# Miniprotein binders against Uncharacterized protein AF_0758: the designs that were tried, part 1

Every score and structure here is a prediction.

Target 1, 276 residues: Uncharacterized protein AF_0758, of Archaeoglobus fulgidus (o29500)
Amino acid sequence: NTMTEDMKRSVMSQSLEQSFKKIQYIIHSVSFGEVPSQAVEIELQGGTLTLDKSDPEFIVAFVNYTETNPSNLPCGRVPNSVPLCINLSTGRLYTACTHTGYNFSACTLNHTIGKIVYRYKDWFLTLEAGSVFSKYSNQDYSKLLYEPRILYNATLSTPGKRFLVMTIPLLDGELSIGGSGRFRFVLNEGNSNVSLISVSNLGQDFNDAYVILRGTENKDAWCRFFERSGDVFNTTLDDTKTSYRRCSNSENAMASIKLSNVHEIIVIFRQVLFST
Positions, changes and structure headers below are counted from each chain's first letter, unless a header gives other numbers.
F, E and O are the ipSAE of ESMFold2-Fast, ESMFold2 and OpenDDE, as the mean of both directions, binder to target and target to binder. V2 is 0.75 times the mean of E and O plus 0.25 times the DockQ between their complexes.
Where letters were taken out, [cut] stands.
The coordinates of atoms that the task and the answers printed are left out; those that the model quotes come from them. Centres of patches stay.

## First folded at step 5 (miniprotein)

Design d1 (from Fd with L18F)
Fold by ESMFold2-Fast, scan of step 5:
Structure d1 (fold): chain B 276 residues (1-276), chain A 81 residues (1-81)
Amino acid sequence: as target 1 above (276 residues)
Amino acid sequence: SDRYEIRVRTNDPLQARFVALEIQFLAESMGYEVTIEIEGDEVRIRFRGDPDKLEYFLDSIRKIAQELGAEITVTVHTEDS
């Protein structure tokens, strides 16, 4: 009965969306060490739930357009960063830099962050970088259901002290379940690393800073998120430094950070381990 | 609608940033528009909203502060709308 099937899909999508909201919250709670371990129960209703550790990649890059050797950059001013060559068109990182075809020297913070994916037919529900998205495989549009923990504070009592904080979960471990019935899995606290970056300490050695999600299937939703955060992110990119003028026309979700509007940038990667 | 100011004093500047992130997430989940300021180890939250939801929001902030071992001082006052 097609009417019964349509009603089932509607109830299923609402239930799964609420389950992902709960998983998002638990990731946060485990990440802050409030609880070292938390169990989750979910009813999959004929779909599959998997942890994919191969993508996306989350990159924060502090770029110098004129220095041809990345090793000459003062990457000590960006704690935990690695001097690499970045291609601003593709988001790809290299050890050697030619300064041709949008390749530039940068201090990079880079992690493959992983994603949790629920799949039913052509419908996908994805949790990546602390955000929850809904998408159909045959459309470019993805819907942002629950926002990431990226905070910009533009209102300060002390002049010139504005903060950008990005808390990015690194999803690790194993999760692969599917079928009918109720399933149980556990989230456990892992390691964290924190980079506190003073924008004034960057000096003349860096021209721009970029945030890139490479390999995400939710590019359009990320671009809309960055556009709504226009006080700190610029989604209109320099075509001479990238192959595109807008995040929406880029291969990856990409935005530049308005460094003139930020005093400190704090990037936090927090590992969350999945087990059954 | 009334405007409110909440202050949360944490143990250090890094903890203040964590508290600010959690409060931002709560505000978004509750449909509040908030402005968050970090001054050293203190987080200041200004928001405009309905009094009916304020107490639930405050209780959630108190729980976060307790969980993180932070000191909370709630100063709620009406600002000119």
Scores: ipSAE 0.014, ipTM 0.413, lowest interface PAE 7.3, mean pLDDT 82

Design d10 (from Fd with F25Y)
Fold by ESMFold2-Fast, scan of step 5:
Parts: C-alpha cells; sequence; structure tokens
Structure d10 (fold): chain B 276 residues (1-276), chain A 81 residues (1-81)
C-alpha cells in the first residue's frame, strides 16, 4: 500500500502548496493596501495550521568596523534604526560593543517577523519573510517553493550602481486550526513602516551592510537563494577577519548576506493581522 | 527572440523603486527574461520574448500601476540593438 499512500501524499502536497501560494498572494495584497481585509478558506486534510510569532528574526545592519561606541554612529540618518553592537558570525545584537570576539558597531533594523506553519506528521510548509518553503523535520534540506519580493541586480541611471528593495511582512494576531474539513480565517491590514536607506548617503560612516535571518529552519534554502544573487550580493567565502558567516547554526539557524556593491537599500515592513 | 523596451513613468523616485520591485517579482513568477533599470522617476524594462507574452506582461504592469494609485504612462519601443 506504499504506492497508494505516496500518491495520496503527492495530491495532498500539491493542494496545500497551491493554498500557500494563495495565502502568499493575499499577504502581499493586504500588506500593500490593495485590500484592507481578506478571508481565506483552506482544507487542512488532517494537518494543522498555526501562526508562530516567536521567529524568525529579520535584521538589516549598517556596520562600522572601527567605531567602538555604537551611539557615535549617525543612526538618525537611517530611519527607525537603533545603534547596537553586532556579531557577524552569530547575528546576535548587544547594547554595548566591547569589540572583542569580532563584535562591531552598527545601525540596525530588527523585527521578529513570524511564520505561518502547516504540519502533517514530519512534513512542514512554512511561510516567512514572504517566502514559502517545504521541509521534512528529520532532514536539513528545505525547498524554496515561492520566492520573496526582493528586487536586486538592478541599476540606477549610472551603470554599475545597484540598489536593493525588500518587502517584508510582519505576521501578527492569532491562528491555530487543525483537523479535517474546511476552515476559515481572516487577514487584516496592520500598520505599515517604510524605511528608505541609501548606502551611498552613509558611505563615509559605514563599511558594509548585512541582511540577516535568524532562527529559521529554512536557512539552507535561504543561503542558496542568496548565493544565486551573486551579481549584487557578496558570494565570497566566509570572512575570517570579521568572523562573517553566510550560513550558520551558531545560536539558532542563521542565513545572511553581505552587501558590498549596493548603493541604496529600501526595506518595507508591513504588518498583517490574522484572526479566526 | 524579439527584444522590447518598456518605460514606466511614475510620480517620484520612491514609487519608481516600488514599481520596479513589483515588476521584477511578476517577471520571476512568470518565468520572463527581463532587465530593469531605474532613472529618476522612470522604470525601464528590457523584455525578451514573443509578442503574445509581451501583451500579457504589459496588462500586468498596468494593473500594478493602478494598484499603486499613481499616474503612470506605459510605452513600448521595439529594441533593435
Amino acid sequence: as target 1 above (276 residues)
Amino acid sequence: SDRYEIRVRTNDPLQARLVALEIQYLAESMGYEVTIEIEGDEVRIRFRGDPDKLEYFLDSIRKIAQELGAEITVTVHTEDS
């Protein structure tokens, strides 16, 4: 009966993957203000669907390698940023910088972004940072099914000048449903935060910018996604001088990218509220 | 394949970046080959493909423009380079 079970699982996977594509689209529509509210109906087919607000953590850091006091950085020029200390091998943030163990002063944007998780036995579908992933709990491999809304590898009017634009949904509210049959929940627009940052405006004060995801079970898929963006993103090996690591399991799973040739960064955080 | 240049004129430079982001995402989701350049408040898209795919792409760009609530002009020029 293995063949019949495999076929049933395949049909279930296709159905739920399409449901997550629809949820991704609705999150985008609600977060962009296209609709203020949208109801969703889903057949869970014996699984569970939950909102987990505890992780992942999304960090954007503008780093100065020589300044020992984060409070001396011009973080007022980076809207909504906080002067903190960052460890580039772990992505951990500290209020004071000792500059031991490769900790550096930075202007940081930091949000716990949340995730929507569907679980059936050992199989998981996860929606985080606008992306959809498929993973089995006993394996490190995860598959990126639907990509995040990130514009990269583009130029402004001057050839070779590059920019990065990201839309990152902040998932909030409550969702916990499970079993057989059809379930209904609602997504509502929350508060929107727009952060416009230009690296070229900060060039004398900052050395590099970093985008970091912490506490994600899909770090390997994020790392592969970042790797193929090599024209914009630094694809070189880990940097031993700064202890920078693109992919790390140290203090939670981490995926990150170093931005060495991006002249403008725009990050849009949009809150989406879930209710049943 | 034919090459086309699409120009989208927006109300300001920030809106141009947002339009470019949405167009890039649309192109990736549809499997289209595009190159995007921003000059001030204008987005320039170089599209490679057949005319039928171009028409669908242009309709989608117009929808994005409407959803962002801006006065946006979409023009198409055949790229012979």
Scores: ipSAE 0.134, ipTM 0.532, lowest interface PAE 4.1, mean pLDDT 76

Design d11 (from Fd with F25L)
Fold by ESMFold2-Fast, scan of step 5:
Structure d11 (fold): chain B 276 residues (1-276), chain A 81 residues (1-81)
Amino acid sequence: as target 1 above (276 residues)
Amino acid sequence: SDRYEIRVRTNDPLQARLVALEIQLLAESMGYEVTIEIEGDEVRIRFRGDPDKLEYFLDSIRKIAQELGAEITVTVHTEDS
């Protein structure tokens, strides 16, 4: 009975989506420092829930298109950043620029952020960078269910200096559970790393700033989020600096966003530790 | 509908930005349109919305401020419309 199966899947997906909304909220609360530890209970309904620490990678890069030696960049003015070479087509980072293609010197903030994945057959719920996505494995399309904790439409002060705040959870520890019934796991607060960057005070040392998610199956959903989330995000890439004019890249599973009209950026990486 | 202004005084400029982020996300979840301004350690929020949901919105902001040890001031401006 296909109608009975569709109804069962609908009830299951709504339940799991609400569970992920709760997990997102708890990750936020723990990562913000509101609580040092929080238990989560979930009904897995025959699926699996795992922590994958191998991807995605979250990068904030302040790029200079003409400097050939990254060590010459004033990366001390971008707190906690590392002078590296970035390839804007692939999102890959190197210690030296090869002066080929789309390789540029940059001050970079970079972390492998991890993801929580629920899987039932060909259906996935994924939580990465504080966002919740729904996707079927045989489709390129993914649906953004719950948005990340990013402030993008506020002014710092009059006459109006725009600022961007991104709180990015770093998912760590161990989680691998599956089957029928009710399961419990715990999230604990870990270390935090905060970078407050005055972009307007960087002068002519940098040409552009980029936010890059690399190794994400949800690259197109990230691009759609940034496209609708205000004028500080530019999802149209100049093909004189990259191999394409679109935010997403299937070859590298990458979303690349150029920042515009931003005077100040705050990036907060907060570790959240999973245990059972 | 009435026009509302909320001021949240935090302990430092970083906390002000985090409070602003939380308030924007709360407003979006409730369908409110807000203007958020930060000056030093203070967050100023101006909004117009449904009076029936206002007390829940204000209570939620008070909880955010209380968790951070911040001070909150609410000003209500009644417009002739």
Scores: ipSAE 0.171, ipTM 0.566, lowest interface PAE 4.3, mean pLDDT 79

Design d12 (from Fd with F25M)
Fold by ESMFold2-Fast, scan of step 5:
Structure d12 (fold): chain B 276 residues (1-276), chain A 81 residues (1-81)
Amino acid sequence: as target 1 above (276 residues)
Amino acid sequence: SDRYEIRVRTNDPLQARLVALEIQMLAESMGYEVTIEIEGDEVRIRFRGDPDKLEYFLDSIRKIAQELGAEITVTVHTEDS
């Protein structure tokens, strides 16, 4: 009957959600260097589990609104960054800026981070940037099931200032599993790229810093996450110039970092390699 | 009613930030009231609760250290009884 079928589907969905929570934990453990390699077993009752390396892009940009030549920015103060032009409406990066408007000179950290996707009919579970989302294809709404491992609540003894630590997994290798049964795959530790940024060293050469996820289908859920972290992130961008949009109306998930409330920003991109 | 300060000293300032992240996630998952501060290579956790919760929390912090392979020293003192 309908109730027993709904209960069966609910149990299956809970099982898959718990499996993604376990995968998130293992990605973190491997990314953290706790284990160099970890095997995962997952049981599927249909659907597909795939590593998609083509999106999303994760961008951290330190922006100067008045400098017209990105090469003039002191990008040495943002280790491992590249001086580029960023369009804050689209999140796209260019080698040259010829004017202000939506295009600004920036020191950028940019990686295509990949995602793990489970698809069953119109239902998706997605793991990207250390976060787990649930979404139906016919809805714009995504539910954030498990939050990313971002530290923003640790403070110095000075009022209001935070340490912002972002550990972003770079998913690489290969994973493609489908059908019904028990499947095994392995996650291996890869390279890391670490940027330690002292906000006091940025001076007046940078106006704002931005976190942008480009190409994510979970834009609104990311924006809600940033809104909940309002002591560190600002989702209400400068709309007085008509050039900016709020996160919820943006093409991409985007938030500015409240630099006045932050002492240090640490961005870690950690490669996690999938194999069968 | 009792307040405790837990100090976790690491050998690496980066490890201190990562340890703080793990402790914050642990506290949130357990529903514990904590305030976390980082100072150089040291993580300071202010915990309010009963001694049974403190002991479990400390054991969990030690496991985080063991899993990370970090050299840490955990010290505890009572702030206010």
Scores: ipSAE 0.181, ipTM 0.576, lowest interface PAE 4.4, mean pLDDT 80

Design d13 (from Fd with L14I)
Fold by ESMFold2-Fast, scan of step 5:
Parts: C-alpha cells; structure tokens; sequence
Structure d13 (fold): chain B 276 residues (1-276), chain A 81 residues (1-81)
C-alpha cells in the first residue's frame, strides 16, 4: 500500500533526521572538549550506518597566481600548511606546478574529514564537516537539514576588520552497523591535530584564499550554504581572472569558495573517534 | 529593554576568537541578537533582553569557557541608555 509506505517513510525520515541532529551536537561537544566520550543509541529501522573515511577532503588554500614554484612561497606564515600546486577547477593537489589551465602555487591545509552515512534503499543521510544532508542516489540535489557549526565571522573592535573561524571535525575510528533494533556506539575525543592559522594582508604574499570541499556529493548544497553566509564569501560571480567557477563545479565533484574581505582566518581540525 | 555588556577575558587573542565564535553560535541557537567585539584577549558581548534570558546566557558562556580549557573571567555591566 503506497499510503502505508509513505507514512512509514515519513516517520522513519523524521526519526533518523533527529538522530543525526543529536549526533551532530555530540560531535560538536566532543570536538570542543565538553566531554571526552559520549555514547549514542540509534534505531536504524532496516538501514545501515557507516563511517566512510575515504572522503570528502577539506582544503584551505592560500594562492599565489604569479609564483611558479610552490616551494618559494612563505608557507611558514601559514602554520601546518604544505606548499603545493592546486588546480582551482578540480581541487586536486600536486607536488609540482605545470602552469596549465587553473594550476597555481599555494600554501595548503588538506585533510580527509570523513563522513557518517545512513542508507535505506536509495535514500541517504550524510554528516560531513559538521553538517547534515539528505539525498537520493539518483539525484544531484542534496537538502541541507542542519547547518554546520564550523563557519563563522565576527566583528573585531576595529571597524572593517573581519575574521573567519572554521572548526572542522575529522571523523576517524570505525563504525559499521545495520539492521533492525537499537544499536550503540561511542564517540571519543582523539589525538587533536589543531592547526591555528592567523593570516592578514594576503596581497603581500598571496592573491586569494579558497575553501574547497572535494569528493562531496553535497557540493551544490555547500555552495548554497556559503551564499547565505553573506559577504564573507564571493560565491555569486565566477573569477574572471582565472575563468574559474568558484561554486557548484559538478563535473569535478567539488564545491569551492573564494574568501572576500577577510583579514584573519583561523582553521581548527578536531579529531572525533568512533567505536562500537 | 535593558542592555548588558558581558566581558570574557581569555589567555590570548586566539582563545578570544574561539570564545567569540562559540558565544555567537550560542546566541544564534537561542534566538538572541548580540554584538560581539574582540579587544586583544578580551571578548565583549553586548546583549539586549530580559534578565531571565541573561542568566541562562551567562551560565552557557561559563560552560563554553570551561570547554576551551582557558582561564576566563566573566563580568557583567548593566546599561540604562
């Protein structure tokens, strides 16, 4: 009966979406050291819940369009960064710059951040970079259910100065459960690889800074979220100098944003370990 | 309505930014409108609202301070205009 299945699907979706909201909050609490460990119970209702550590990647790149050798960049000014060549169309990183297409020298922060995925048939709930998305496997569209707690800007005491703080959870450990009934798993604070970066006056050493999520099926939803973040991100206009789309690059499974009028950028990666 | 100024003193300018971030997120989640400014290692929050809401907000700020492991002092000033 279609009506019965629609009702079952609706109850299931609402229950699981609330469970993911709770998991999002716990990840935040563990990431900020509120608790060293937190147990979670969830009813999977015939689906599966898996930690996938292979993607997506979160990249912060400070780009110099003129320097042809990445090793000449002052990457010591961007703590924990690595001098690499970045392709702004694909988000891919290389050790040597070929200077073809959209390849540029950059100081890069790059981490595979992982995702928690619930799957029932063709329906997915995904938690990545602190955000929760709903998606069907046969559609490019992703619905942003709960916004990430990782992107902020605040006014400094000096008017016109802006800073951006990103606290990005790195999901690690192991989780693979499925079936009917109530399941339990634990989130633990792991070894933190905390990268604090304060960068000002980018025009001296770098032309632009980019935030890139690569290997995410939720790229269009990320771009829509970034547009709602106001004037911190320049996501509405293609970069005319590089002929590059800053957002919704569907061919390359990537979402990228160029940071606009930001005087300071702080990036913090926090490890969260999953176990059953 | 009453106006309040909350000051949170942190160990360094980076911790001040982390505190400001968490307080901004807390205010948004509670539906509060606040102005947050940073002066060196100190976070200044201007809050407009009821005393009852202020008390809960302050308790939450103290929790955020504990979460970050910083030595933080919270002070409150009331403004009438």
Amino acid sequence: as target 1 above (276 residues)
Amino acid sequence: SDRYEIRVRTNDPIQARLVALEIQFLAESMGYEVTIEIEGDEVRIRFRGDPDKLEYFLDSIRKIAQELGAEITVTVHTEDS
Scores: ipSAE 0.216, ipTM 0.559, lowest interface PAE 3.5, mean pLDDT 76

Design d14 (from Fd with L14F)
Fold by ESMFold2-Fast, scan of step 5:
Structure d14 (fold): chain B 276 residues (1-276), chain A 81 residues (1-81)
Amino acid sequence: as target 1 above (276 residues)
Amino acid sequence: SDRYEIRVRTNDPFQARLVALEIQFLAESMGYEVTIEIEGDEVRIRFRGDPDKLEYFLDSIRKIAQELGAEITVTVHTEDS
């Protein structure tokens, strides 16, 4: 009876989705808690769970469209940032800049953040940048199951101004488990990099600020998230010394930050180390 | 449903931002409608939710503050509609 098997598959997928929600919570708790380590027990139900450290890359870039030498930018205003050239079409970073095209001088915060992937047959669950996605291999688009830890609704007493806080886990260590039965792995707290950025008068030094997920397989779902977060993110870029560009038309998931709506930006990269 | 206001005082303005982020995520996970304001080292949360879940929500907020090493005072007010 196909109805019985469909019901069994539904229960399995719901169980794994709840496990990923729990892993998302634990990643955060390990990053913020006083206890530096937490064990996780999971039933993989015939699937595999792996840590891939090669992609994606998370980039926050504060861009000046007219400065040709990145070293002339006041990157001290963006703590822990590096003066580099960014290509806004590809998201690639370089040490030298050109006068034309999508290449611009920027103060950049960037890390390869990694992802945790669960696979069962043609079905995937992926956790990257604190977000959980579901995808089938025959499906063009990913479904965002659990949103990233990006806060933009907190405000100071000044109307319309928000705190933009982005807490981005850096997944490191080793995880590769699979099969039937119950498996155990451990998450340990690692290093953190914190950038607290005052937006007041940033427009004197920078034209725009961008958030880019380079190399993500969930580009469309990230673009839809940025679109829904339209109070602080803009997915239509029409004032960049280039032609019109949209997140949906871009190689990478990309949005600009509406600096006029933001009082302060906090970017936190927190390392989480996996071991079995 | 009833509306509530919670005030959380932290050790510093940076801690207040982290607490606000954690409370926002917790509220979303529990299906609560929240509005969060930060004023210096204080976080103010207004929410509408199931009163049967209120104590669990408050306990979770206290645990978040403890995990962040914040000294915390939680004050609960029932908003007059």
Scores: ipSAE 0.032, ipTM 0.458, lowest interface PAE 6.0, mean pLDDT 80

Design d16 (from Fd with L14Y)
Fold by ESMFold2-Fast, scan of step 5:
Structure d16 (fold): chain B 276 residues (1-276), chain A 81 residues (1-81)
Amino acid sequence: as target 1 above (276 residues)
Amino acid sequence: SDRYEIRVRTNDPYQARLVALEIQFLAESMGYEVTIEIEGDEVRIRFRGDPDKLEYFLDSIRKIAQELGAEITVTVHTEDS
């Protein structure tokens, strides 16, 4: 064929990006019960496709800056949450709180969500938390290709209420394929859990609520996405009590955002099982 | 007719709002064309689209309702048009 190596790489990238868009769509369809199982065919073109279950972590934290004992927080009002100490700079959770520096008492929802990674040489495609990212290992920049399924300000007949719905896929099972040719794998519906939170009723007990992605190479892309969501996600964190001023933390591979002007949150974790 | 009315009856107006919100999210994510109205504890959804997509949408609505812990009933009416 008369195609140059650069043109071949461009065609390959477009093909793999469309495959990831299809996988993202199938994850959503399986997660919402539209289909209980769906097979996927993909041409890996000499790359590898793997499921990594170790990272990232998705955390929703309702924080009290003055309470020194997390167990004193009314975490029963945040369904399925656990009273813990959170470090807002690292996203790390502890059972005891020193309440110094960036350590604060919080009611926390925490899950390791996993990621699907395609690798070809120095190029990566990653699907995490329902989002698809493209990155080169020799560049600090990560590109968001397909946005996560996070809904805000749904068009409902009930006036004055601002809603945030986060549907977060928990990627589980096994996937490790690579080489040339066409490969087949299956996505199956697993378990799900739902937390319904009336944030406006929590204001007197908590100072702020945070969404944190910990262990993500795509932290800056996450922050850019959240910035585009306007009033809900405050990416300009200037809090004299915490001294936290940035959405992303390069040292800890973390993206942290403060929620603003949200009355109700629905957090849905949906398990999607991969098999070959 | 390619228009359908789906009614979801919940336990209270708060649950109705949560169900409506999740259905709106599903519709937006999947490219479904829907109109959602809340009347007290009932959610009314008007679905416009291919009849073959209706079954997938209904299964998703039932799953959303169960996951939100609502004791509900789902009824389907074919609209004139």
Scores: ipSAE 0.010, ipTM 0.378, lowest interface PAE 9.5, mean pLDDT 76

Design d19 (from Fd with Q15D)
Fold by ESMFold2-Fast, scan of step 5:
Structure d19 (fold): chain B 276 residues (1-276), chain A 81 residues (1-81)
Amino acid sequence: as target 1 above (276 residues)
Amino acid sequence: SDRYEIRVRTNDPLDARLVALEIQFLAESMGYEVTIEIEGDEVRIRFRGDPDKLEYFLDSIRKIAQELGAEITVTVHTEDS
């Protein structure tokens, strides 16, 4: 059973490897309930991985490769970053081939990717290339882990753009944010009764985005798109000139727009609505 | 009311799943009851019209398809009752 500790150590060494290539941000979501402390670790060959320890409901990872030989990159890609999709319910992992497009009928495990290790307090789950999950305890990971999603950004040499969609569970609803590009999600609970969720594109502008808020008592949500030259973000989104609904004062508030010159998307809502 | 059938033909099965997921969430947020089927690289969505939200719903689906470089076909079946 020392075998399991060797696997954990190997995965940690791989994921902590230093890289001179630009690391893409991985989706980081939190819930307003208790956040699990378990870790998801991915081992891969000839590369590095960044993964936030957040809500395990969905996992999307972007991989930087130190390998520059196209024959050794997944799908023969020359770009130094490849997205991964992990299907935790089926035990499959897939990667995209942006040079030729991807041609997969399902999330599949690529032999060159390596291993995945899901760690909990007293057990862990491993997935090796070409196989399904191996379980080392009686705990049911499926209660916490489900469908990951993958979307390409424009820096991955894909002619089209892809959205990354994340859903944050709330006590009486949910908030979903989607956008294209290399971006970061940050939750700041604010100073007592206001929560702030920020989505920024690391110095690039968003070209398109989706923001959806759903809940029975979410009356005080504000959406603000921060333009590169703009500097005020604590206001409601002006939807009078668009075909989308306001991200404020509504159970089914939503916004689905194509943005240009927008550096950051901020969603502000009242935390106190979720304490009753 | 009229019955709508939307077909989205994507570049591959992975895009089809992504389209289906996004449309499912959109429909739920707008109060539509939809039936979504996936066959390879094609997504088929069926629903009845809601005149207050129809234009927005269809436009949103078109934007999702356009984002993924997918082909979209909308068919309307007029009900006689």
Scores: ipSAE 0.000, ipTM 0.123, lowest interface PAE 17.1, mean pLDDT 41

Design d2 (from Fd with L18M)
Fold by ESMFold2-Fast, scan of step 5:
Structure d2 (fold): chain B 276 residues (1-276), chain A 81 residues (1-81)
Amino acid sequence: as target 1 above (276 residues)
Amino acid sequence: SDRYEIRVRTNDPLQARMVALEIQFLAESMGYEVTIEIEGDEVRIRFRGDPDKLEYFLDSIRKIAQELGAEITVTVHTEDS
């Protein structure tokens, strides 16, 4: 009966979306140190739940368009960063800056962040970089259900002083469950799971900063999120040293955001370990 | 419902930013409408709601501040317009 199937799918999607909202909250609680460990119980309703550690990559790049040798950059001013060459069209990182279009010297932060994926037939729920997305395999882009912990705020008492704070969970461990019934898994705080990077006076040594997610099917939803989140996030076509690009790129399934008019960037990486 | 201003004083401007971020997402998760401002080492939160909701919100803010290992002072006053 079509009505019965449609109602079953509606109830199932609502239940699983709420389960992912709860998992998102637990990730934040565990990674913040509020609790050292927390068990989660979920009904998979014939679907599968998997931790994929191979993608996405989360990159923060502080770019200098005129310096040809990355080693000459003051990367000591960007804690925990590595001087590399970045291709802004593909998000790829190189140890040497070769003569190919869109390649620039940068101080880079790069982590493979992982994702939790629930799949039922043509429907997917994905949790990556603290965000929850819903996608059908027959759609070009996904819907953002629950937003990441990214705060852009301007200080009112200091005109022009603007800061950006990003909290990015690093998902590690093992999770692969599927079928009918109730399943239990545990989230644990990881070893050295907080890395705090603060960069002030960005415009003094660098032309622009970029946030890049590579290997995400949710690239268009990421671009839409950043577009509406504040004027500091540039997601449109941009002429950067004769290079034009859009935020989303199907090559490497990439979202690339140029940061402008920000005085301080704080990035917090938090490791969360999954076990069954 | 009443309007409240919660002030959280941290040890430094970096901790103030971290506290503000966590408070913003706490408020969103609870369905509370808040406005957050940062000035130096102080976070100002404007909250609209009932006293019982305020008490739960304050306890959560204190927990967040304690988890950061900061020396925090929380001051609450009714917004007088």
Scores: ipSAE 0.071, ipTM 0.502, lowest interface PAE 5.2, mean pLDDT 77

Design d20 (from Fd with Q15Y)
Fold by ESMFold2-Fast, scan of step 5:
Structure d20 (fold): chain B 276 residues (1-276), chain A 81 residues (1-81)
Amino acid sequence: as target 1 above (276 residues)
Amino acid sequence: SDRYEIRVRTNDPLYARLVALEIQFLAESMGYEVTIEIEGDEVRIRFRGDPDKLEYFLDSIRKIAQELGAEITVTVHTEDS
């Protein structure tokens, strides 16, 4: 049987997608401490595989629309959070809040999470926040291949009580490989940061909670993922208060989701260290 | 078909929640209908099936716990009609 170049490219893409599924699984395993270290072998088939630590940022913000001094917020009720000013239009964080625009006081959980990027010509595979995406540089559309460990089930603990668990890998270390042949790299467990948040304990001091990914080319795919993942994720934002009409913002490369009707939120950041 | 209540006790309430969510994903992938409840460090699962399906499901639950690094104790109760 004679393979055409299109068939060869299809087989190559399937192979690389399966390799990324394996990398996602290993990140999950290392993040949960099953193994403190795991080696990976991969055939890059003429492409490059790099760790980019600059973007994206993952933010969970508990917002008060009327308080002008973030330091007045009871951020002790959001473990490991920092009282900051958030601009809901840009996702940017500041130490001081001005009485202008979409700047609001918030208790924030914020990390630059990094991404693993495979590139072959105009085709990209990206692993960020535990998700795997496929994208062509000449298209705005990204395809979500493998879903993150962002788990919402409406009533697991008791009827009428809902909880959200988000396990977000923080990718760190060094990885830059490319070419033909077999390459080896190692993933090691790093630090973990866990926040258990009871929404009832937040009281009347907070108006809304947001999940924001900033600096992601996969913002539209993130919005589609959250839209289908349950009624807790509001991807059509209330424009009367925030002027946000849609989840995805191209100018800021941002996906913004407003949380609703959640009783408990668990946010887990787990560092994974790459070395060659 | 027999009805079972499976109780999975973890050493940490956080791991009980993570185990419960992974069990829900497992059940959906296998086409099993389950009811899952969490009480502190314990996950309670109501399962309907024959004994062979139960043993396979229990083995899968133990694998999930190992994968998460969770220490668990599993007890099974049969529900009579």
Scores: ipSAE 0.049, ipTM 0.442, lowest interface PAE 4.8, mean pLDDT 80

